# Ledger of designs, part 1: VHH binders against a4qp31r305to451

All scores and structures are predictions.

Target 1, 147 residues: a4qp31r305to451
Amino acid sequence: PPGSRLVLMSQVCKQTLAKDSEKLNDVNIKLHRCSEAFIYLLSPLWSVTLDKCRNSTLVLGPVRTSVHIQSCENVRVVCVAGRLTIGGSFNCTIHSLTPTRPLLLPGNASLTLGPFHTQYPTLEDHMASAGLAVVPNLWNQPLLFGV
Positions, changes and structure headers below are counted from each chain's first letter, unless a header gives other numbers; Kabat numbers aren't used for antibody chains.
F, E and O are the ipSAE of ESMFold2-Fast, ESMFold2 and OpenDDE, as the mean of both directions, binder to target and target to binder. V2 is 0.75 times the mean of E and O plus 0.25 times the DockQ between their complexes.
[cut] stands for letters that were removed.

## First folded at step 1 (VHH)

Design a1 (framework vhh_brivekimig_d4)
Fold by ESMFold2-Fast, scan of step 1:
Structure a1 (fold): chain B 147 residues (1-147), chain A 126 residues (1-126)
Amino acid sequence: as target 1 above (147 residues)
Amino acid sequence: EVQLVESGGGVVQPGGSLRLSCAASGFTFSSYAMSWVRQAPGKGPEWVSSISGSGGSTLYADSVKGRFTISRDNSKNTLYLQMNSLRPEDTALYYCARDVEISDAENVEIYGFDYSSQGTLVTVSS
């Protein structure tokens, strides 16, 4: 069933990883302790969690449910997502297209938020697959929680 | 359907040994690199070791180098992890994982892991 599978990308270090595999369709992605990396996951995803990643750039295909960024430093994320939450993170830049207001949890500092501006050949099809084809973008309307 | 079933966990004293097994089904086992991933209580997942499709190449996390040995038997669709000189910090649920892409049989470069099983519990304590 869609949304039931977890793919872990752990300790991706000092490399470029680019994946557009259908095997990543509707999966939950957890990126843990990745550093000095450029990661492109260009598939319609179910959810993405970034935990303790540093000095990295992530470009994600549309994420149906949520992108959660926790305890990251010097990370750039480019995404289309149903929801975006950011906690415990420092000097991160997020370019997003989200129909919900980004949620800023406690512990963040030096965050930069911007609009989604990236393109790739199958993006429109992937947005439809993730249920995000026709949605407003509330990237500039964050909500503060516990800060 | 892809199925991975781990076994071999248990309670062991510091300095002891255990061998974990993973029975794979639902895919061409020899076409995929395989990995062991662990998760200690209250911590995030940690990659432990990987092996190429042919078994000719292996990789280990620094924390387990020299103590753990990964191997596979493609005729039995089974992955193994021999764990020696176990330490309390090795206590974790251990998961068998398949790479998300068909591998190069000669080399191992693991980028993503597909695991969904219950794992097998390893407890190292006196």
Scores: ipSAE 0.013, ipTM 0.410, lowest interface PAE 7.3, mean pLDDT 84

Design a10 (framework vhh_nb_b201)
Fold by ESMFold2-Fast, scan of step 1:
Structure a10 (fold): chain B 147 residues (1-147), chain A 124 residues (1-124)
Amino acid sequence: as target 1 above (147 residues)
Amino acid sequence: QVQLQESGGGLVQAGGSLRLSCAASGFTFSSYAMGWYRQAPGKEREFVATISSGGSTYYADSVKGRFTISRDNAKNTVYLQMNSLKPEDTAVYYCAAGEDSEITVYGESDYDYWGQGTQVTVSS
């Protein structure tokens, strides 16, 4: 069923990776310890987790449920997502379109938040596929959570 | 023509170790991700571990720290070193191969080829 499969991208280093395959439709993505990488995943995704990534840029297709950024450093993320959570991260920039308020967990420092402005040819179809076609953008209204 | 052949299974006492091997032929081994799955009686196939063509690894939480997956491209073989075995590890272990480049996947449908399986039994 949709949302049951995990695609792991572990230790993607010093490269540009671009994927727009239907095989990524409705999958969970985990990016673990990626560094010095430019990663483009231009498909409607179920969820995305970034864990211990550094010095990297990620451009994501619409993510139905959540984007979770944990323990990352010098990372730029561009995403449309149902929810956005960021914890334990330093000097990261997130450009987002989210219908819910971004959740800032403990341990973050030097975060920059901005609106989503990227476009690609199938973006609108992918937003519809992820249930995000008609939503407000609350990127500029983050919540501090967890003491 | 594509073949995946598992070996190294058997009976072992709890706390013991086994090393499984999977010999592959009929495809360009070095460009494929290799995985291990297991199936206990009456249960669905469960992911165990995977290794990408580039050597990146991922483990199921239940085996993390105890099992190690590795590959030898010169021998077209993937290995699963199983340490600190528990009765709960008793299952038929299957080798699987899926085309990849930079993505490591653990979804069952992402693997193109499967072996016949090898039985691992852990007694207490």
Scores: ipSAE 0.014, ipTM 0.290, lowest interface PAE 6.9, mean pLDDT 85

Design a11 (framework vhh_vobarilizumab_d1)
Fold by ESMFold2-Fast, scan of step 1:
Structure a11 (fold): chain B 147 residues (1-147), chain A 123 residues (1-123)
Amino acid sequence: as target 1 above (147 residues)
Amino acid sequence: EVQLVESGGGLVQPGGSLRLSCAASGFTFSSYAMAWYRQAPGKGRELVAGIYSGGSTSYADSVKGRFTISRDNAKNTLYLQMNSLRPEDTAVYYCARETGEVYIDEPGSFDYWGQGTLVTVSS
């Protein structure tokens, strides 16, 4: 069933990784300790979690449920997601399109938020597959939790 | 050549404990993240626990609070302490070297695997 599979990307380091495979359709992605990397996951995804990533850029296809960023430093994330949460992170830039207000958890510093600006040939089809084709963008209305 | 050799498996009763060891050779052990996977009869391999080169750990929800992964870089050895064992923990346990991208449900995405050690939890 959609959303039941997990793909772990651990220690992607000093490389450019680009994937647009149907193998990634409706999967949960966990990225752990990636550093000095450019990661492009251009498929409709179920969820994405970033943990302890550094000095990296992530460009994600539409994420149906959530993007969670935890304990990251000097990371850029470009995403369309149902929800966005950010905790424990420093000097990160997130360009997002989210129908819900981004949630800022404790421990963040020097965050920059901006609107989603990326295009690729199958984006519109992926947006529809993830249930995000026609939604408002609340990127500029974050909520602070725990402060 | 890279080698990973597991040991410590055996037969235990429910509620018992075992400690698995993985002896690593042929690479700079301290530079790599290491993991324990398991494969039950008739099922695919699943991640049980991981430990990064800096010492941070991660666990599958099914084993949190019961299993502890650790490493001894001076001895090039990875450990898995398994407490409160259940029949569902019966599997062949594999030591794996993880670097770069790993797809949990795709066999062959890992750098190197050991031969495995059998753990049977039964009365």
Scores: ipSAE 0.000, ipTM 0.151, lowest interface PAE 12.8, mean pLDDT 82

Design a12 (framework vhh_rezetamig_d1)
Fold by ESMFold2-Fast, scan of step 1:
Structure a12 (fold): chain B 147 residues (1-147), chain A 126 residues (1-126)
Amino acid sequence: as target 1 above (147 residues)
Amino acid sequence: QLQLQESGPGLVKPSETLSLTCTVSGGSISSGDYYWGWIRQPPGKGLEWIGHIYYSGSTYYNPSLENRVTISVDTSKNQFSLKLSSVTAADTAVYYCARDSEVYLTSPDEGAFDIRGQGTLVTVSS
């Protein structure tokens, strides 16, 4: 079933990784300790988690459920997602299209939020596949937790 | 103490499928948040990660090998297995089963594994 497969990407370092395969459709992605990397995952995804990644850029296809960023530093993320959650992160930039308010957990510093403006040929079809084809963008209305 | 032990044939003919089993003793494959997997070391070369499996059946394969690799788990026997199809002389190596908390897209360092088996030499020859 959709959303049941998990792909772990650990220690992607000093490289460019680009994937647009239908094999990634409705897959959960976890990226762990990636550094100095440019990662492009241009498929409709189920969820994405980034943990302890540094000095990296991630460009994601539409993510149906959530993008969770934890303990990252100097990371840029470009995404369309059902939910965006960021915790414990420093000097990160997120350009997003989310129908829910971004959730900022404790431990963040120097975060920059911006709107999603990226295009690629199959984006509209991928947004439909992820259930995100016609949604409002609340990127500029974050919620703060841990006050 | 947790122990892992490889078993399978030491000799495989070119074009056939290599089948190895890892038996886990002293602990359960279903306990804790660990991945169970296979790595190999060809003669005179470094370690190469093959793939890992979580006890629920989720698999993660080295992209260089993914078209030839199948890893499966049998929690009732406390075992997990490797099938590598269409073998050639380049697949000659010492094969290790291992427990790990991470999945790799590149070859791991020798010290990257929590626990690994003793290794089994597999030779591909006619």
Scores: ipSAE 0.000, ipTM 0.138, lowest interface PAE 12.1, mean pLDDT 83

Design a13 (framework vhh_8emy_2)
Fold by ESMFold2-Fast, scan of step 1:
Structure a13 (fold): chain B 147 residues (1-147), chain A 125 residues (1-125)
Amino acid sequence: as target 1 above (147 residues)
Amino acid sequence: QVQLQESGGGLVQPGSSLRLSCAASGFTFSSYWMHWVRQAPGKGPEWVSSISGSGGSTNYATSVKGRFSISRDNPSKTLYLQMNSLRPEDSAVYYCARGDEDVTIYVEGSSFDYRGQGTQVTVSS
């Protein structure tokens, strides 16, 4: 069933990883302790979690349910996602297209939010596959939690 | 050509220890992340632990962290899982797996590109 598989990318370090495989369609991605990395996951994904990643750039295909960023430092994320949550993170930049307001959890500092302006050849097909093809973008209307 | 053969399972009492082995052949063992995955009757596969090709990086599921230890011997092309303080909920068929097509990725579930036939672990009194 869609959304039941987990792909764990742990300790991706000092490298560029680029994937656009159909095997990533509708999977959950967890990136854990990645550092000094450029990671491109250009498939329609179910969910993405970033945990304890540092000095890295992530470019994601459309994420149906959620992108969750936790305990990251000096990370850039480019995504289209149903929901975006960010907690415990420092000096991170997120360029997003989300139909829901980004949720800023406790512990963040020096966050930069911007709109999604990236293109790749199959992007619009992937947005349709993820249920995100024609949605408003609320990237500039974050909700603060715990103030 | 790729083969994974698990062994070391058995029937043990709660609190006991077992060491599982997986003999690998048909690929460059040291170049791949390797994983232990378990499947209890009527349940889907559950990821247990992973180890990098060099053995320098390991990961564990929360339910086994502190009790299980994954290791490998690249010269003999063997993967190990040391299981201590076994509990009834650890009862399952244990499979070793090579994750998909990338040495930096492992995949939980039936989408592994290669999986062995498994070894049964039963923790019961």
Scores: ipSAE 0.013, ipTM 0.238, lowest interface PAE 8.3, mean pLDDT 83

Design a14 (framework vhh_podentamig1)
Fold by ESMFold2-Fast, scan of step 1:
Structure a14 (fold): chain B 147 residues (1-147), chain A 121 residues (1-121)
Amino acid sequence: as target 1 above (147 residues)
Amino acid sequence: EVQLVESGGGLVQPGRSLTLSCAASGFTFSSYAYGWYRQAPGKQRELVAAISGGSTLYADSVKGRFTISRDNAKNSIYLQMNSLRPEDTALYYCAADEVTIYDSEGSYDYWGQGTQVTVSS
């Protein structure tokens, strides 16, 4: 069933990884300890967790449920997601489109938030597949949660 | 047709080394991720090591003893097994997928036939 497969990308270092495969449709992605990497996952995804990544850029296709960024440093994330949560992170930039307010958990410093403005050939179809077509963007209305 | 063929298995004494090879054909080798799984007698299949691009992952039971590597020019992956133990006795499988997968079920799309490794005296 959709949302049951886990794809783990661990220690992607000093490389560019680009995937647009239908095998990524509705999967959960976990990126762990990636560094100095450019990662493009251009498929409709179920969820994305980014943990302990550094000096990297992530460009994600629409994420149905959530993008969670934890303990990252000098990371740029470009995403469309049902929910965005950010914790324990330093000097990160997130360009997002989300119908919910970005949730800022404890431990963040020097975060920059901006709107999603990236394009690729099947983006609109992927947004529809993820249930995120024609939604408001609350990127500029973050909520501080948990002190 | 995608094909994975394992080789290099055999009978070895404890403490020795063995290298397994997996020859891949029928697809673009360099764009795939590869894993080595093993199934010990009476046990479930388990992930031993995985490689995707320049990144590697190892099961705790083999860290520091086993090394996974790839040779894109030869369309092959290897598992170098050092300091072998009787507990390493198993049928070893090569697996391939277009994406890196980590799960206990072994959800890779393509599998080889397996090669037997027996560690005993």
Scores: ipSAE 0.026, ipTM 0.389, lowest interface PAE 6.0, mean pLDDT 85

Design a2 (framework vhh_nb_b201)
Fold by ESMFold2-Fast, scan of step 1:
Structure a2 (fold): chain B 147 residues (1-147), chain A 125 residues (1-125)
Amino acid sequence: as target 1 above (147 residues)
Amino acid sequence: QVQLQESGGGLVQAGGSLRLSCAASGFTFSSYAMGWYRQAPGKEREFVATISSGGSTYYADSVKGRFTISRDNAKNTVYLQMNSLKPEDTAVYYCAADTVEISDAHNVEIYGDYWGQGTQVTVSS
């Protein structure tokens, strides 16, 4: 069933990784300890978790349920997601389109939030596949939890 | 129904070799990517090697040049040939099957399908 599979991308270092395969459709992605990397995952995804990544840029296809960023440093994330949660992170920039308010958990410092402005040829189809077509963007209305 | 059974583990001295096997049943083996992972006591599970349904291989940097992953679709078996073993290779080794094909990505692990019970590899100094 959709959303039951997990792809772990661990220790992607000093490289550019680009994937647009239908084999990533509706999968959960975990990126763990990636550094000095440019990562493009241009498929409709189920969820994305980013953990302990540094000095990296991530461009994600639409994520149906959630993007969770934890314990990251000097990371840029570009995403469309049902929900966005950020915790324990320093000097990160997130450009997002989400129908829910971004959730800022404890431990963040020097975060920059901006709107999603990226395009690619199949983006509109992927947004429909993820249930995120025709939604409002609340990127500029973050909510603080547990300070 | 689905089973993955590892074998070939054991005790070996540093510099020695072992060949691990994983026998698969209950699914269309040739359609799945197969991988080897390991877990040392008190540490998280880490990626070792993977082979796609098409035969593409990828290795963790710590084992590159020493370990070789291969598969035999006629026997529904994936192998891990381990040469020049070091004490830090001591771990329980797990076989995994997944439908997501690994292509052109370094240090990629795939979860969510099937795992074996594991086989112990101990390398003495």
Scores: ipSAE 0.000, ipTM 0.152, lowest interface PAE 11.9, mean pLDDT 82

Design a3 (framework vhh_rezetamig_d1)
Fold by ESMFold2-Fast, scan of step 1:
Structure a3 (fold): chain B 147 residues (1-147), chain A 127 residues (1-127)
Amino acid sequence: as target 1 above (147 residues)
Amino acid sequence: QLQLQESGPGLVKPSETLSLTCTVSGGSISSSSYYWGWIRQPPGKGLEWIGHIYYSGSTYYNPSLENRVTISVDTSKNQFSLKLSSVTAADTAVYYCARGEVYIEDAKDTEITFDYRGQGTLVTVSS
């Protein structure tokens, strides 16, 4: 069933990784300890978790359920997501389109939030596939939790 | 064309250290897109993961073997190696070196996946 598969991308380092495969449709992505990388995952995804990534840029296709950013440093994330949560992260920039308020968990510092404005040929179809085709953008209305 | 070739002794005495080398051709072990490891198949049994190493030097070992296993990389020779200490007859197996893609598609997150492996080398532990 959709959303039952996990794709683990660990230690992507000093490279550009670009994937737009149908194999990524409706999968959960976990990126762990990626550094000095440019990562493009241009498929409709189920969820994305970034953990302990540094000095990297991530451009994501629409993410149906959630993007969770944890313990990252000097990372840029460009995403469309049902939910966005950020914890324990320093000097990160997130350009997002989210129908829910971004949730800022404890431990963050020097975060920059901006709107999503990226385009690619199949984006609209992917947004429909992720259930995000027509939604408001609350990127500029973050909610602080635990402070 | 990617090719992985195992080399090492076909016979090892009990209590000694098994040393195997994998030579990689047609691809670079310095690539952060892949990890490199060892798996084995004892006669009449299934495949057993031994361990693997990333470009960063990070190693991960099978908990059942971790006190006896060392995996290392020599990027200048485009090789990686396995040392398995204190061998017994239970370590008799065909040993494969293997490549895994950092992208792992796994519906059950308990399994390690390799997308390429060598032809294998039979190692017999006997006195």
Scores: ipSAE 0.000, ipTM 0.180, lowest interface PAE 10.3, mean pLDDT 83

Design a4 (framework vhh_vobarilizumab_d1; at its last look DockQ between E and O 0.01; V2 from the best seeds 0.00; counts 0 for: pae O 6.5 > 2, placed apart)
Fold by ESMFold2, look of step 2:
Structure a4 (fold): chain B 147 residues (1-147), chain A 126 residues (1-126)
Amino acid sequence: as target 1 above (147 residues)
Amino acid sequence: EVQLVESGGGLVQPGGSLRLSCAASGFTFSSYAMAWYRQAPGKGRELVAGIYSGGSTSYADSVKGRFTISRDNAKNTLYLQMNSLRPEDTAVYYCAAGSEVTIEDAEDVTIYADYWGQGTLVTVSS
């Protein structure tokens, strides 16, 4: 069932990791305490949480529900996502396509938001699978929660 | 706990000057962008001036040349010097601290306020 599995990727360090397996289709991903890593997860995903990661780059296939970035430092994220939430993060860059306004929780500093520009061969099919084909992009219209 | 406490509001005649202060505590002041917002009766809250962690400033068109935002990181204090005041400047003025967000297709860093003070009233009238 879509969205029923969780894959935890903890402490991925000093590594380039690329996965394009259909076993990641519609999976919830948690990246925890990754550092100095380049991580490519090129499958349609259900949700992604990036927590306490530093000095890393993450490129995601389209994420049906949400990408949540919290307590990260010097991290670059490239994604297509239904929703985008960022909190407690420093010196992070997020290039996104998202049909909802990015939500900024307290504690961020030095964030950069940019538009999605990444390509890979099956991207269009993955966007359709995630329900994110032909949607508006609100990457540049963030909201602050609780302000 | 984060606290922002404004002071310096009051009654002033048109053409006069006033200096607002905002004392900040509960966070590393020098790391945050700071801003002044104002809200006139029956209107929404609007940005007046912002000052980034690196010291760059921005102003609403309606106050350019009359208001000056500044910060003293040693005293954890934000200021707004308001000169040539007009009746239309009458509002509650709020101190805010927030995230600096760079929007790649924009010219300036945008401040998205995380924290707000309680406000100080400025009245400009005879």
Scores: ipSAE 0.065, ipTM 0.566, lowest interface PAE 6.3, mean pLDDT 85
Fold by OpenDDE, look of step 2:
Structure a4 (fold): chain B 147 residues (1-147), chain A 126 residues (1-126)
Amino acid sequence: as target 1 above (147 residues)
Amino acid sequence: EVQLVESGGGLVQPGGSLRLSCAASGFTFSSYAMAWYRQAPGKGRELVAGIYSGGSTSYADSVKGRFTISRDNAKNTLYLQMNSLRPEDTAVYYCAAGSEVTIEDAEDVTIYADYWGQGTLVTVSS
């Protein structure tokens, strides 16, 4: 069922990965220890976790549930997501459209939040599929937790 | 006909080394991501290492620093260099190919690779 599958992309380094496959639809994505990578996942996703990634850019299709950024450095994330959580991350920039307030966990430094500013031909359809077609954008209304 | 044929498995003592090979045929090897999986008795199939078509690699935490995955596109061959082997590395090792290999981080993995080998047994024991 949707949300039951986990795809791990670990140690993607010095590479551009571009995927728009139906195989990614409603899948949980985990990016682990990616470095100097440009990763494009242009499908409606279930959830995305970035863990210990560095010097990378991620452009994501709509994420139905949550994007979680943990222990990342110099990472740029572009995403539409139901929820956004960031912890332990340094010098990261997140361009998001999110109907919930971004949750900032302890350990962050030099975070930049901005609005979602990217598009691709099937984005609107993907947003609709992810239930994010018509939602408010609270990208600039973060909540600080345990800070 | 697509074929993936693993070789190089066998019995080795703890701390020893093995080098697995996977000979591929029947598809454009260089266009595929490749991976090694393993399945121990009574356990699910798990990712060991992956190598993308562009050459970037990934490893399970349990083998990081000990195993090295590599490929020779001219020979259509995938390799797994296994050093500092441990008893817990005992398993049947499988070669997998996919245009985009699905690497699932779970004990119960539904494998979505396009092609699989028959596996080669690696036994680490004193």
Scores: ipSAE 0.023, ipTM 0.244, lowest interface PAE 6.5, mean pLDDT 91
Fold by ESMFold2-Fast, scan of step 1:
Structure a4 (fold): chain B 147 residues (1-147), chain A 126 residues (1-126)
Amino acid sequence: as target 1 above (147 residues)
Amino acid sequence: EVQLVESGGGLVQPGGSLRLSCAASGFTFSSYAMAWYRQAPGKGRELVAGIYSGGSTSYADSVKGRFTISRDNAKNTLYLQMNSLRPEDTAVYYCAAGSEVTIEDAEDVTIYADYWGQGTLVTVSS
């Protein structure tokens, strides 16, 4: 069923990885310990998790449920997502379109948030496939998690 | 429960000085960026001064050289020293706790805050 598969991309290092396959439709992506990489995943995705990635740029197709960024450093993420959560991350830049307020978990420093401005030929179809075609963008209204 | 309690506001003559204090409780004060915002009559809320958890500071151009933000982590207290006050500094001043996040918008906010005090009124008038 949609959202049941996991694709793990571990230790993508010093390379450019570009994928736009229909086989990535509605999959969960986990990127773990990627470094010095440019990663383009231009399909409608179910969820994306970035964990311990460094010095990398990620450009994502629309993500239905969530993009979660954890323990990353010097990473740029460009995404359309149902939810965006960032924790434990340093000097990261996120350009997003999300109908929910980005959630800032503990441990972040020097984050930059900007609006999504990227285009590609099938983007509108992918946004519709992910349920994100006509939604408000709350990229500039983050929520702080903690007490 | 997070609490931010401002004090030190009041009526002051142009050219005068005031020191605002903000007593914080209910969170690990030293781990958060802190900021002073103000809201003048009929205007939106604007960032006046910010201080990061590491101690570095930022100021709005309108207050640079006149205002000084500082913090005392041992006392969980944030301060704003306001010198050479002008009538246009008249506003309600808010203490805020936030994160070190730059928002790429018209204001170029470098500390995002969503825990707010109740505010303290500063009136600069002769």
Scores: ipSAE 0.318, ipTM 0.752, lowest interface PAE 2.7, mean pLDDT 88
ESMFold2 (binder alone), look of step 2: mean pLDDT 79; pTM 0.794

Design a5 (framework vhh_8emy_2)
Fold by ESMFold2-Fast, scan of step 1:
Structure a5 (fold): chain B 147 residues (1-147), chain A 128 residues (1-128)
Amino acid sequence: as target 1 above (147 residues)
Amino acid sequence: QVQLQESGGGLVQPGSSLRLSCAASGFTFDDYAMHWVRQAPGKGPEWVSSISWNSGSINYATSVKGRFSISRDNPSKTLYLQMNSLRPEDSAVYYCAKDTVYIDNAEDSEIYVGFDYRGQGTQVTVSS
């Protein structure tokens, strides 16, 4: 069933990883302790979690449920997602398209938020597959949690 | 309550070194990025250097790269700035800052997270 598989990408370091396979359709992605990497996951995804990643750039296909960024440093994330949450992160830039307000959890510092402006040939089809539309985009209306 | 206390400034000659300290209290020091910001007479504030919560990310303003070194000691809740090869243009009040979310006019493009919780500062004067 969709949303039941987990793909763990641990310690992707000093490399460029690009995937656009149908095998990533509707999977949960967890990226853990990736560093100095450029990661492109250009498929309709179920969820994405980034944990303890640093000095990396991530470009994601549309994410149906959520993108969760935790304890990351000097990371750039480009995404279309149902929800976006960011906690414990420093000097990160997120370019997003989300129908919900980004949730900023405790421990963040030096975050830059911007709108999603990336495209690739199958993006529109992937957005439809993930149940996401180009409007509304609440990237500029973050919600602070814990004050 | 968040409290930051800077120290270590003084009057020195060009080419000298100084080490600034910032003692932090009232918050979980380990959870926050810390910054040094300076303000010279007649000028606006200038960001000098930043360090992440775990020292894994360190950045410097172009004007101080290669001369200044930022560090932190989480057990003692202290932030440091080692200043070498000081120049007259480094004369300023130096402030310790806890980074926080600063959300301003989001219509134009990107929302920048800025500085908050500056202490009272420590005066550095470089003069012969």
Scores: ipSAE 0.000, ipTM 0.110, lowest interface PAE 19.6, mean pLDDT 81

